# Designs tried in a protein design chat: VH-VL binders against Protein DJ-1 homolog C (DJ1C). Part 12

Target 1, 167 residues: Protein DJ-1 homolog C (DJ1C), of Arabidopsis thaliana (Mouse-ear cress) (q8vy09r84to250)
Amino acid sequence: KKVLVPIGYGTEEIEAVVLVDVLRRAGADVTVASVEQKLEVEGSSGTRLLADVLISKCADQVYDLVALPGGMPGAVRLRDCEILEKIMKRQAEDKRLYGAISMAPAITLLPWGLLTRKRTTGHPAFFGKLPTFWAVKTNIQISGELTTSRGPGTSFQFALSLAEQLF
Key: E = the ipSAE of ESMFold2; O = the ipSAE of OpenDDE; V2 = 0.75 times the mean of E and O plus 0.25 times the DockQ between their complexes.

## First folded at step 4 (VH-VL)

Design J18 (framework fv_inotuzumab)
Fold by ESMFold2-Fast, scan of step 4:
Structure J18 (fold): chain C 167 residues (1-167), chain A 120 residues (1-120), chain B 112 residues (1-112)
Amino acid sequence: as target 1 above (167 residues)
Amino acid sequence: EVQLVQSGAEVKKPGASVKVSCKASGYTFTDYYIHWVRQAPGQGLEWIGGINPDSGYTTYRRKFQGRVTMTADTSTSTVYMELSSLRSEDTAVYYCARDEGYYDEGFDYWGQGTLVTVSS
Amino acid sequence: DVQVTQSPSSLSASVGDRVTITCRSSQSLVYSEGNTYLSWYLHKPGKAPQLLIYEVSNRFSGVPDRFSGSGSGTDFTLTISSLQPEDFATYYCMQSTYFPYTFGQGTKVEIK
């Protein structure tokens, strides 16, 4: 099972690391891809994260799951990556799993049009930015192919849910 | 057994407000969205808006914006729709209806309807 | 708003007849993910509407198999293969792909 976890400057470390660790322990082939110009990115709390590959190497790959960590400005960096946007839209069109935690639902997925008619949760600070009708106040929400979650404190629950859906 | 039970008929004067209730039972209240639909005499069905009972978030048809308010009370599993500044054209049977949201699209269970009459 | 138009506005039929009702939207109801959100309802005076078909062709639980839905994009059809006495009613299609949700004007199926 192939999984993509993109990271960028300001990615939330706990969300990214828990996603990668839990999914790898579950037996997934996880690729960590930088949306920046280099493999090393500084996370939202100052931790240095090293990606396996630049996102440009992932443009033609098919993933069973794409899982987005949040953080600021990480979620904005992911949003502004055209290659990642194309991968995510293809994921949705093909009815393949994708997920987003914390800032990513409201900041990254919403502008791409990937939350319409999907029950969605996210970071409390950005909850009001989610589509008015479809937003829910749960710690984790599965809506078809999309799984969303609130933040660092729900990262393990989020990753376990994705692993269960993948296997 | 899924049931939506609405409050009884109302007669109001132009300019007044009306508040209709819709009490849900037989399912987890916060797992389903509730929409409001009306039918004026001799006319078809018209969607007014909906509410997510879990979040309290609402969406309304533009023509009702500013006049309609939908709320949910999770302790009683009841959704309310309040329509203000009533006009004779608001005379209609008002229905609440349940919607899963993402899956099983469509309004699967409906309340029995509440007749609201606006007359001088 | 997305406009939804039904045809015919009314029809007369006898028990056992095959009845076809059409629904046309002013724009495609296909979402980016390929789902099409069009549903059909049966409504009788003094009763609440009831769901027959959702997502174009899926029969709601308990709905008789004489009811079927088909179509794509902007053109949709509800078919009743053999009309029964309880089927004399007004039928509505609804699009829920775009806010605001919009209903067709209704098709009244009346006894011949």
Scores: ipSAE 0.021, ipTM 0.614, lowest interface PAE 6.2, mean pLDDT 89

Design J19 (framework fv_inotuzumab; at its last look DockQ between E and O 0.10; V2 from the best seeds 0.00; counts 0 for: pae E 12.6 > 2, placed apart)
Fold by ESMFold2-Fast, scan of step 4:
Structure J19 (fold): chain C 167 residues (1-167), chain A 120 residues (1-120), chain B 112 residues (1-112)
Amino acid sequence: as target 1 above (167 residues)
Amino acid sequence: EVQLVQSGAEVKKPGASVKVSCKASGYTFTDYYIHWVRQAPGQGLEWIGGINPDSGYTTYRRKFQGRVTMTADTSTSTVYMELSSLRSEDTAVYYCARGPDYYEGYFDYWGQGTLVTVSS
Amino acid sequence: DVQVTQSPSSLSASVGDRVTITCRSSQSLVYSEGNTYLSWYLHKPGKAPQLLIYEVSNRFSGVPDRFSGSGSGTDFTLTISSLQPEDFATYYCMQSTYFPYTFGQGTKVEIK
């Protein structure tokens, strides 16, 4: 099972690390890809995160799951990555699993049009920025191929849910 | 099992407001969306809008924006549709209907309908 | 708004007849690979509308197999293979791929 976890400047460390750790422990082949110009990025709390590869190396690859961490400005960095946007839109069109936690639903997925007809949750502080008919106030929400969750405090539950859906 | 029960008929004067209720039973209220559809005499069905009972977020057909307000009360499993600034052309039977969301691309259960008459 | 047009607006038929109703949308209703949100409803005076077919061709629970739906993209058809007395009604298609959801104008199936 191949998984993509993209990271950028300001990615939330707990969300990214928990996703990678839990999915790898479950037996997934996880690729961590930087959407920046270099492999090393500084997370939202100042931790240095090292990607396996630049996102440009992932453009033509098919993943069984793409899971987006949040954080600010990390969610904005992911949103502004054209390669990642194309990967995510292809994921949705092919009905392959994808997930987003915390800021990512409202900041990254909503502008890409990937929340239409999807029951979606997100960070409580940013729920008001998720002004979609489909928004729900749950800690974790599975809506077809999309799984969303609230934030760092739900990261482990989010990652476990994705692992369960993969295997 | 699944049932949507609406409030009774209303007669209103032009310029007044009307509030119609739709009480749901037989399922988890917050798992399904409620939409409102009307039929004026001699006309077809017209979608007005819908509400997500869990979030309270709504979507309305543009022609009703500013006149329609939909709300949900989770404690009573009831959705309300309020239509203000009533005109004679608002005379219609108003239906509530369950769905659609991502899993339900259709209206599977409907309320019995509420006749709203606007006359001077 | 996505326009939905039904044809014919009315028809006269006898019990046992095969009835075909067409629904055409102003743009493709395909949301994603395999998902097309078009449904069909039966409506009788004094009664609530009743779901017959959802997502183009899926029969709702309890709906007789004489009802079938087909089509793709912008052109859809509801077929009643052998009309029964309880089938004299007005039929509506609805697209729910795009907001606002829009209904066809209806097709009235009347006794010959």
Scores: ipSAE 0.318, ipTM 0.759, lowest interface PAE 3.4, mean pLDDT 91
Fold by OpenDDE, look of step 5:
Structure J19 (fold): chain C 167 residues (1-167), chain A 120 residues (1-120), chain B 112 residues (1-112)
Amino acid sequence: as target 1 above (167 residues)
Amino acid sequence: EVQLVQSGAEVKKPGASVKVSCKASGYTFTDYYIHWVRQAPGQGLEWIGGINPDSGYTTYRRKFQGRVTMTADTSTSTVYMELSSLRSEDTAVYYCARGPDYYEGYFDYWGQGTLVTVSS
Amino acid sequence: DVQVTQSPSSLSASVGDRVTITCRSSQSLVYSEGNTYLSWYLHKPGKAPQLLIYEVSNRFSGVPDRFSGSGSGTDFTLTISSLQPEDFATYYCMQSTYFPYTFGQGTKVEIK
């Protein structure tokens, strides 16, 4: 199973690393891709992460799962990446699994129209940014192909849930 | 067994308010939406609005905005619909109905209905 | 708002008859992900409405096999293959692809 975890400046390090580690331990082929011009990016707490490839190398790849970490300005950097937007829209259109944690649902997926009619959770501080009628306060929320979660403290649950769905 | 049990019939004067309750049981209350639908005498079914019991967020049909308020009490698994500034045309049987979680878009279980009569 | 129109408004039938009710929407009910949120309900006087069909063609749990739904886009059909005594009622279609949710005007199935 092929998994994409995109990262950028200000990506939340715990969320990103837990996703990558847990999914790899589960047996997935996980690709960490940078949406920046460099493979090395500084996370939201100052920890440097090293991506496997630039996001441009992922443009034509097909993934069984794409999981978006949060963090600021990481979630915004992901949102503003046109290549990633296209990947994610294609992912959803083909009904392949995708996930977002923390503020990624509200900041990244929502502008792309990928939360429509889907019960969605996220970081408490960004809960008001979610579509109100569809927003839920669960730590893990599965809505079809979409899985969302709340933050660093729920990262393990999030990653494990995705692994269970993937295999 | 999933059940929605509504409060009893109401008789109100024009300008008054009415609050109908819908008690849910037999499932996890916060996992499903609750909607309200009414039927006036000799008319069809009309959707009024819905509430997410988990968050308390609501969506209302435009014609009812400003007059309708839906609330949820998770401690009692009860949803309420309050309609104010009542008019004669609000006379109807009001139903609460459950909307599913993952594929919300239909009403699988309904309350027994509550008759609200508005007359001078 | 999306308009939903049923046909006919009423019909008379006998036990054992095949009954067909149509529902037409003012625009396509196909959502971007491919789901179509069109459902059918049975309603008897003094009783709560009952779900028959959801998402065009899926029978709700406990619904007899004689009820079936079909259609796509803007045109949908509810079929009762062999009408039973308990089936005399008013039937409604509902679209819930778009807010506000809207019902057809209803089809009353009466005894001939």
Scores: ipSAE 0.501, ipTM 0.836, lowest interface PAE 1.3, mean pLDDT 95
Fold by ESMFold2, look of step 5:
Structure J19 (fold): chain C 167 residues (1-167), chain A 120 residues (1-120), chain B 112 residues (1-112)
Amino acid sequence: as target 1 above (167 residues)
Amino acid sequence: EVQLVQSGAEVKKPGASVKVSCKASGYTFTDYYIHWVRQAPGQGLEWIGGINPDSGYTTYRRKFQGRVTMTADTSTSTVYMELSSLRSEDTAVYYCARGPDYYEGYFDYWGQGTLVTVSS
Amino acid sequence: DVQVTQSPSSLSASVGDRVTITCRSSQSLVYSEGNTYLSWYLHKPGKAPQLLIYEVSNRFSGVPDRFSGSGSGTDFTLTISSLQPEDFATYYCMQSTYFPYTFGQGTKVEIK
């Protein structure tokens, strides 16, 4: 199973690394893609992360799962990546799995229109930006092909839920 | 000093509408949610819904869906709650209350309340 | 909806008494890493409700230290260590972990 985990400047390191590690241990073929101009990026807490490829190499690939870490400005960098937006819209249109944790549901997925009529959770600080009664305060929320979670403290649960759905 | 000042008492007939205002001061209006809670005579507190004045998103308790509308005017730092198709059981004191900077939480400051009386 | 039930519905007490009010939720209010959105309010007739305790145990600014909150999961407690004349009121707990937000039915604390 093929998984895309995009990262950018200001990505939350815990959320990104836990996703990658858990999914690889579960047997997934995980691609870490930078949305920046180079493979190494600085995360939100100063950790340097090295991606496998640039996002441009992922534009024509089909993934069984695309999972978005949060972080500020990481979630904004992902939101502003046109290639990633196209990948995610295709993922949702084809009813393939996608996920977002922490700030990414409200900051990244919501502007792309990918939360419509889906029960969604997210970072407590950004919960009020989520659509009205579709927003829920659970640690993990699965709504069709979308899985969302709240933050670094739920990163393992998030990754394990995605692994279970993939296999 | 944070203050929420509500409009005055209203007397209405069944089937009418009422619009209650809540003017906020002493803080950055768009950083906090405004919620509405009512208390009917002899009853406890009942959450009606809330509005994020920054985004305009509203959340209404299901029993009020279709009868309640909340709006915000950032130029006057005022939230409005309009309740339509009034019934006698809507007689209550209506409070606005501020939620904290993060939606997850509690109501830290409350308005003085507005009595709405619905009688034939 | 998540039901929140207070006990007792009313009580009589004297100034100086220790008062304990409980609040039970129909489901766990715990989120990841201990985020539990249960709050307590004091309400006197003709006045606005006043926040006492937020997130189970945090005392709001200006609230006297005789008020304390505790609990976890589904069971929560408000304690007034030494009741004062101004504390005779109705107390409400509220859960805000799940929509819709729900209040307990209230506990009236009255003078003996």
Scores: ipSAE 0.007, ipTM 0.505, lowest interface PAE 12.6, mean pLDDT 88
ESMFold2 (binder alone), look of step 5: mean pLDDT 92; pTM 0.941

Design J20 (framework fv_inotuzumab)
Fold by ESMFold2-Fast, scan of step 4:
Structure J20 (fold): chain C 167 residues (1-167), chain A 120 residues (1-120), chain B 112 residues (1-112)
Amino acid sequence: as target 1 above (167 residues)
Amino acid sequence: EVQLVQSGAEVKKPGASVKVSCKASGYTFTDYYIHWVRQAPGQGLEWIGGINPDSGYTTYRRKFQGRVTMTADTSTSTVYMELSSLRSEDTAVYYCARDSEGWDSSFDYWGQGTLVTVSS
Amino acid sequence: DVQVTQSPSSLSASVGDRVTITCRSSQSLVYSEGNTYLSWYLHKPGKAPQLLIYEVSNRFSGVPDRFSGSGSGTDFTLTISSLQPEDFATYYCMQSTYFPYTFGQGTKVEIK
């Protein structure tokens, strides 16, 4: 099973690292891709994160799961990546799994139109930006092919839920 | 040839703000991080923070968070550092420095320094 | 924050002397790919600092052969094999493996 975890400047370290570690331990083939111009990415707390590839190498790849970490400005960096947006829209169109944690649902997925008719959760500070009818105050929310979660404190629950859906 | 040229000395009162500029030339401005380092009289070097001029992404030392703002103007190849709520302890020479090729390795070229004096 | 400590804080030397300055970090500076981000700078009053050595042992362009760096993990050394008149200055090490970047407190090399 092929998984994509994109990272950018200001990506939340706990969310990204837990996603990669849990999914790899579950047996997934995880690719960490930088949406920046370099493989080395500075996280939201100043930690250096090293991607496997640049996102440009992923443009034509099909993934069984794409999981988005949050963080600021990481969620904005992911949102502004046209290659990632195209990958995510294909994921949704093909009904393949995708996930987003913390700020990513409200900041990254919502502008791309990928939360329409999906029950979603997210970071409490950005919860008010989610569509009211579909917003739920849960730690983990599965809505078809989309899984969302609240933040760094729910990262293990999020990653484990994705692993269970993938295998 | 690579050059970083900073704005001139400033004298400020406590509580004021200061904005120091650093103009880059001789290389592709957006390919290198720019950092700010200060030295107070009789003290050592202290890293303040850095900026990616391509993205505008910034990282600040926690001690300065909320008081420092770094910005980049790609049209003029200039980085700015603004420090607010100045205290006498902020009296220092402020340097801009370019992060070397390969990201976050070392400071290969430095500006000449800007003396900021905070006094009543 | 990663603490960086230099020793000695100052030393007196004569032209032609071998000078050794040590830098110790509170934790390993090895990055995940094996690179170690420890650099050395020369600083004179009224002038900007100058890069001497980057990534432990690599001499920066234009830096004389008498300057060399060595070390690994937490312990690093800058050596000047034969001190010249222009080498009387304050020397700083800096770690850039972790944010915030931290400098040693400096080592002043003075004329005997």
Scores: ipSAE 0.000, ipTM 0.464, lowest interface PAE 19.3, mean pLDDT 87

Design J21 (framework fv_inotuzumab)
Fold by ESMFold2-Fast, scan of step 4:
Structure J21 (fold): chain C 167 residues (1-167), chain A 121 residues (1-121), chain B 112 residues (1-112)
Amino acid sequence: as target 1 above (167 residues)
Amino acid sequence: EVQLVQSGAEVKKPGASVKVSCKASGYTFTDYYIHWVRQAPGQGLEWIGGINPDSGYTTYRRKFQGRVTMTADTSTSTVYMELSSLRSEDTAVYYCAREDYGSYYEGMDVWGQGTLVTVSS
Amino acid sequence: DVQVTQSPSSLSASVGDRVTITCRSSQSLVYSEGNTYLSWYLHKPGKAPQLLIYEVSNRFSGVPDRFSGSGSGTDFTLTISSLQPEDFATYYCMQSTYFPYTFGQGTKVEIK
């Protein structure tokens, strides 16, 4: 099972690290990809995160799951990555799993048009930006191929749900 | 058995308000959205709006904004649609319908029996 | 708002006839993720509408095989391969890709 976890400047460390750790422990082949020009990025709280590869190396790869951590400006960095946007849109069109936590649903997925008719949750501070009709106040929400969650405090629940769906 | 049961017929004067109820049973109330659709005499079906019972969030067709309010009571598994400032053209049969946004989309699969609202002087 | 137009507005048919109803939207109903949210409903006087087809071509549980949906983008068709007595009704297509949800004006299938 192949998993992509993209990171960028300002990525939320707990969300990214928990995703990678839990999914690897479950037996997934996790690729951490930087959407920046270099492998090393500074997270939202100042931690240095080292990616396995630049996102350009992932452009033509098929993943069983793509899981987006949040954080600011991390979610914005992910949103502005054209390669990642194409990967995510292809993921949705092919009915393959994708997920987003914290800031990523409202900041990253919503502008890409990937939340229409999807029950979604997200960071409480950005809940008002989610499509009002489809927004839910749950800690984790599965809507077809999309799984969303609220923030660092729900990271383990989010990652475990994705592992359960993947295997 | 999954069903939606609506309140009975109403007769109102122009300018009044009407509140129609839609009681859900046989499923988890917060797992489905509820839409309201009406049909005026001699007209087709018209979507009014919908509510997410879990969040309470609503969306309305623009022409009804400002005079329609949808609410959900999870303790009674009931959705309400209140339409104010009634006009003669609001005379219609009003339906509630559930829609699944979960793992598999099934359209508006379960509908209430309809509530006739008559607006006359 | 996305406009949805049905053709014809009414038709007369006999039991056993093949009936075709067309639905056209003012813009593509294909969402960015590839799904097309176009459904068909049967409505009889004094009864609530009934779901027949969802997402263009998927028959709802319990709907007879004679009903089929097809189409893509802006052009959609509901076909009844062999009309039965209980099929004399008004049929509506509905788009739910965009808010507000919009119905076609309806197609009344009448006894010839």
Scores: ipSAE 0.109, ipTM 0.681, lowest interface PAE 4.2, mean pLDDT 90

Design J22 (framework fv_inotuzumab)
Fold by ESMFold2-Fast, scan of step 4:
Structure J22 (fold): chain C 167 residues (1-167), chain A 120 residues (1-120), chain B 112 residues (1-112)
Amino acid sequence: as target 1 above (167 residues)
Amino acid sequence: EVQLVQSGAEVKKPGASVKVSCKASGYTFTDYYIHWVRQAPGQGLEWIGGINPDSGYTTYRRKFQGRVTMTADTSTSTVYMELSSLRSEDTAVYYCARDYDFYSEGMDVWGQGTLVTVSS
Amino acid sequence: DVQVTQSPSSLSASVGDRVTITCRSSQSLVYSEGNTYLSWYLHKPGKAPQLLIYEVSNRFSGVPDRFSGSGSGTDFTLTISSLQPEDFATYYCMQSTYFPYTFGQGTKVEIK
């Protein structure tokens, strides 16, 4: 099972590290990809995170799951990555699993048009930006291929839910 | 058994308001949207609007905006539709129906219908 | 609003006949992921509508296999391969790709 976890400057460390750790422990082949010009990025709290590859190496790969951590400006960095946008849109079109936590649903997925008709949760501070009819106030929300979650405090629940869906 | 049970028939005068209830049972109430659809005598089906019972968020057909209010009470698994400023053309059977949008199985479970008659 | 038009408005048929009902939308009902939200309902006087087909061609649980749906984009068809006595009813298509949801005007299937 192949999983992609993209990171960028300002990625939320707990969300990224928990996703990678839990999914690897579950037996997934996790690739951490930087959307920046180099493999090392500084997260939202100042921790240095080291990616396995640059996102450019992932452009033509098919993943069983793509899981987006949040954080600011991490979610914006992910949003502005054209390669990642194409991967995510292909994921949705092919009905393959994808997920987003905290800031990523409202900041990254919403602008890409990937939340329409999907029951979605996210960071409380940005709840009002989510599609109003489909927005929900749950800690974890599964809507078909999309799983969303609220923030660092729900990171283990989010990662475990994704692992359960993948295996 | 999954079912939606609606309140009984209502007779109202023009200008009054009516509140119809729709009680869900046999499934997790907050997992499905509830829509309201009506059928006037001799006419086809008309979608009025829907509610997300988990969030309370609603969407209405424009012609009913300002006259219709949908609410959900999770403690009783009940959705309400209130229609105000009633006119004779609001005489219809009103149905509630559940829907799940991501892979829509359409409106798969319907209430039995509530006849609302507006006359003077 | 997306307009949905059915044809014919009514038809007369005998038990055993193949019945075809058409539904046309004013714009494409395909969503970006390729999902098409068009469903078909059977409605009898004094009863609630019943779901027959969802997402164009998927038969709802418990619906007899004589009912089938097909189509794409703006043109959709409901087919009843061999009409049974209980199938005399009014049939509606509904689009739910766009708000507001819109129904066709209905097709009444009457006994010949």
Scores: ipSAE 0.049, ipTM 0.628, lowest interface PAE 5.1, mean pLDDT 89

Design J23 (from J01 with heavy chain R98T; framework fv_inotuzumab)
Fold by ESMFold2-Fast, scan of step 4:
Structure J23 (fold): chain C 167 residues (1-167), chain A 118 residues (1-118), chain B 112 residues (1-112)
Amino acid sequence: as target 1 above (167 residues)
Amino acid sequence: EVQLVQSGAEVKKPGASVKVSCKASGYTFTDYYIHWVRQAPGQGLEWIGGINPDSGYTTYRRKFQGRVTMTADTSTSTVYMELSSLRSEDTAVYYCATSDYYEGMDVWGQGTLVTVSS
Amino acid sequence: DVQVTQSPSSLSASVGDRVTITCRSSQSLVYSEGNTYLSWYLHKPGKAPQLLIYEVSNRFSGVPDRFSGSGSGTDFTLTISSLQPEDFATYYCMQSTYFPYTFGQGTKVEIK
């Protein structure tokens, strides 16, 4: 099972690390990809995060799951990556699993049009900026191919749910 | 077992407001969306709007924006639709209905006749 | 808004007849994930509408086998294979792919 976890400047460390660790422990082949110009990025709390590849290496690959961590400005960096946007839209179009936690639903997925008719949750501070008819206040929400979750405090629930769906 | 029960018929003057209730039972109130649909005499079905009871987020058909307000009270499992600035053409039977995310409108209230006349 | 048009507006039929009602949308109802949100309803005066078919071709729980739905994109059909006395009613299609949700104008099935 192939999984993509993209990271960028200001990615939330707990969300990214928990996703990678839990999914690898479950037996997934996890690729961490930087949306920046280099493999090493600084997370939202100043931690150095090292990607496996640049996102350009992932443009033509098929993943069983793409999972987006949040963080500010990490969610904005992911949103502004055209390669990642194309990967995510293809994921949705092919009915393959994708997920987003914390800031990512409102800041990254909503502008890409990937929350239409999807029951979604997100970070409490950004719930008001997730102005979709389908928004819900659950800790974790599965809506077809899309799984969303609230933030660092729900990172384990999020990752475990994705692992359960993948296997 | 799953059912929606609406409030009774209303007669209003032009310019007044009406508030219709829809009480849900037999399911988890926040798991389904609730829509409002009306049928004027001799006309077809017309979707007015819907509400997500969990979030309180609403969406309305544009012709009703500014006149319609939908609210949900999770403590009583009740949705309300309030329509203001009533006109004679608002005379209709108003229905509430549940929808699951992937299904059509499966459970309907019995309907509430709203008559607008002078 | 997405316009939904039914044909015919009315028809006369006898018990046992095959009845076909069509529904046409002004644009494709396929959602980006490939699902098509088109449903059919039966409505009788003094009663609430009743769901018959959802997502084009899925028969709702308890709906008799004589009802079937088909179609794709912009063109959809409801078929009643052998009309029964309780089937004389008005039928509506509805698209729920896009807001606002829109109904067809209805097709009245009357006794011949």
Scores: ipSAE 0.170, ipTM 0.689, lowest interface PAE 4.3, mean pLDDT 90

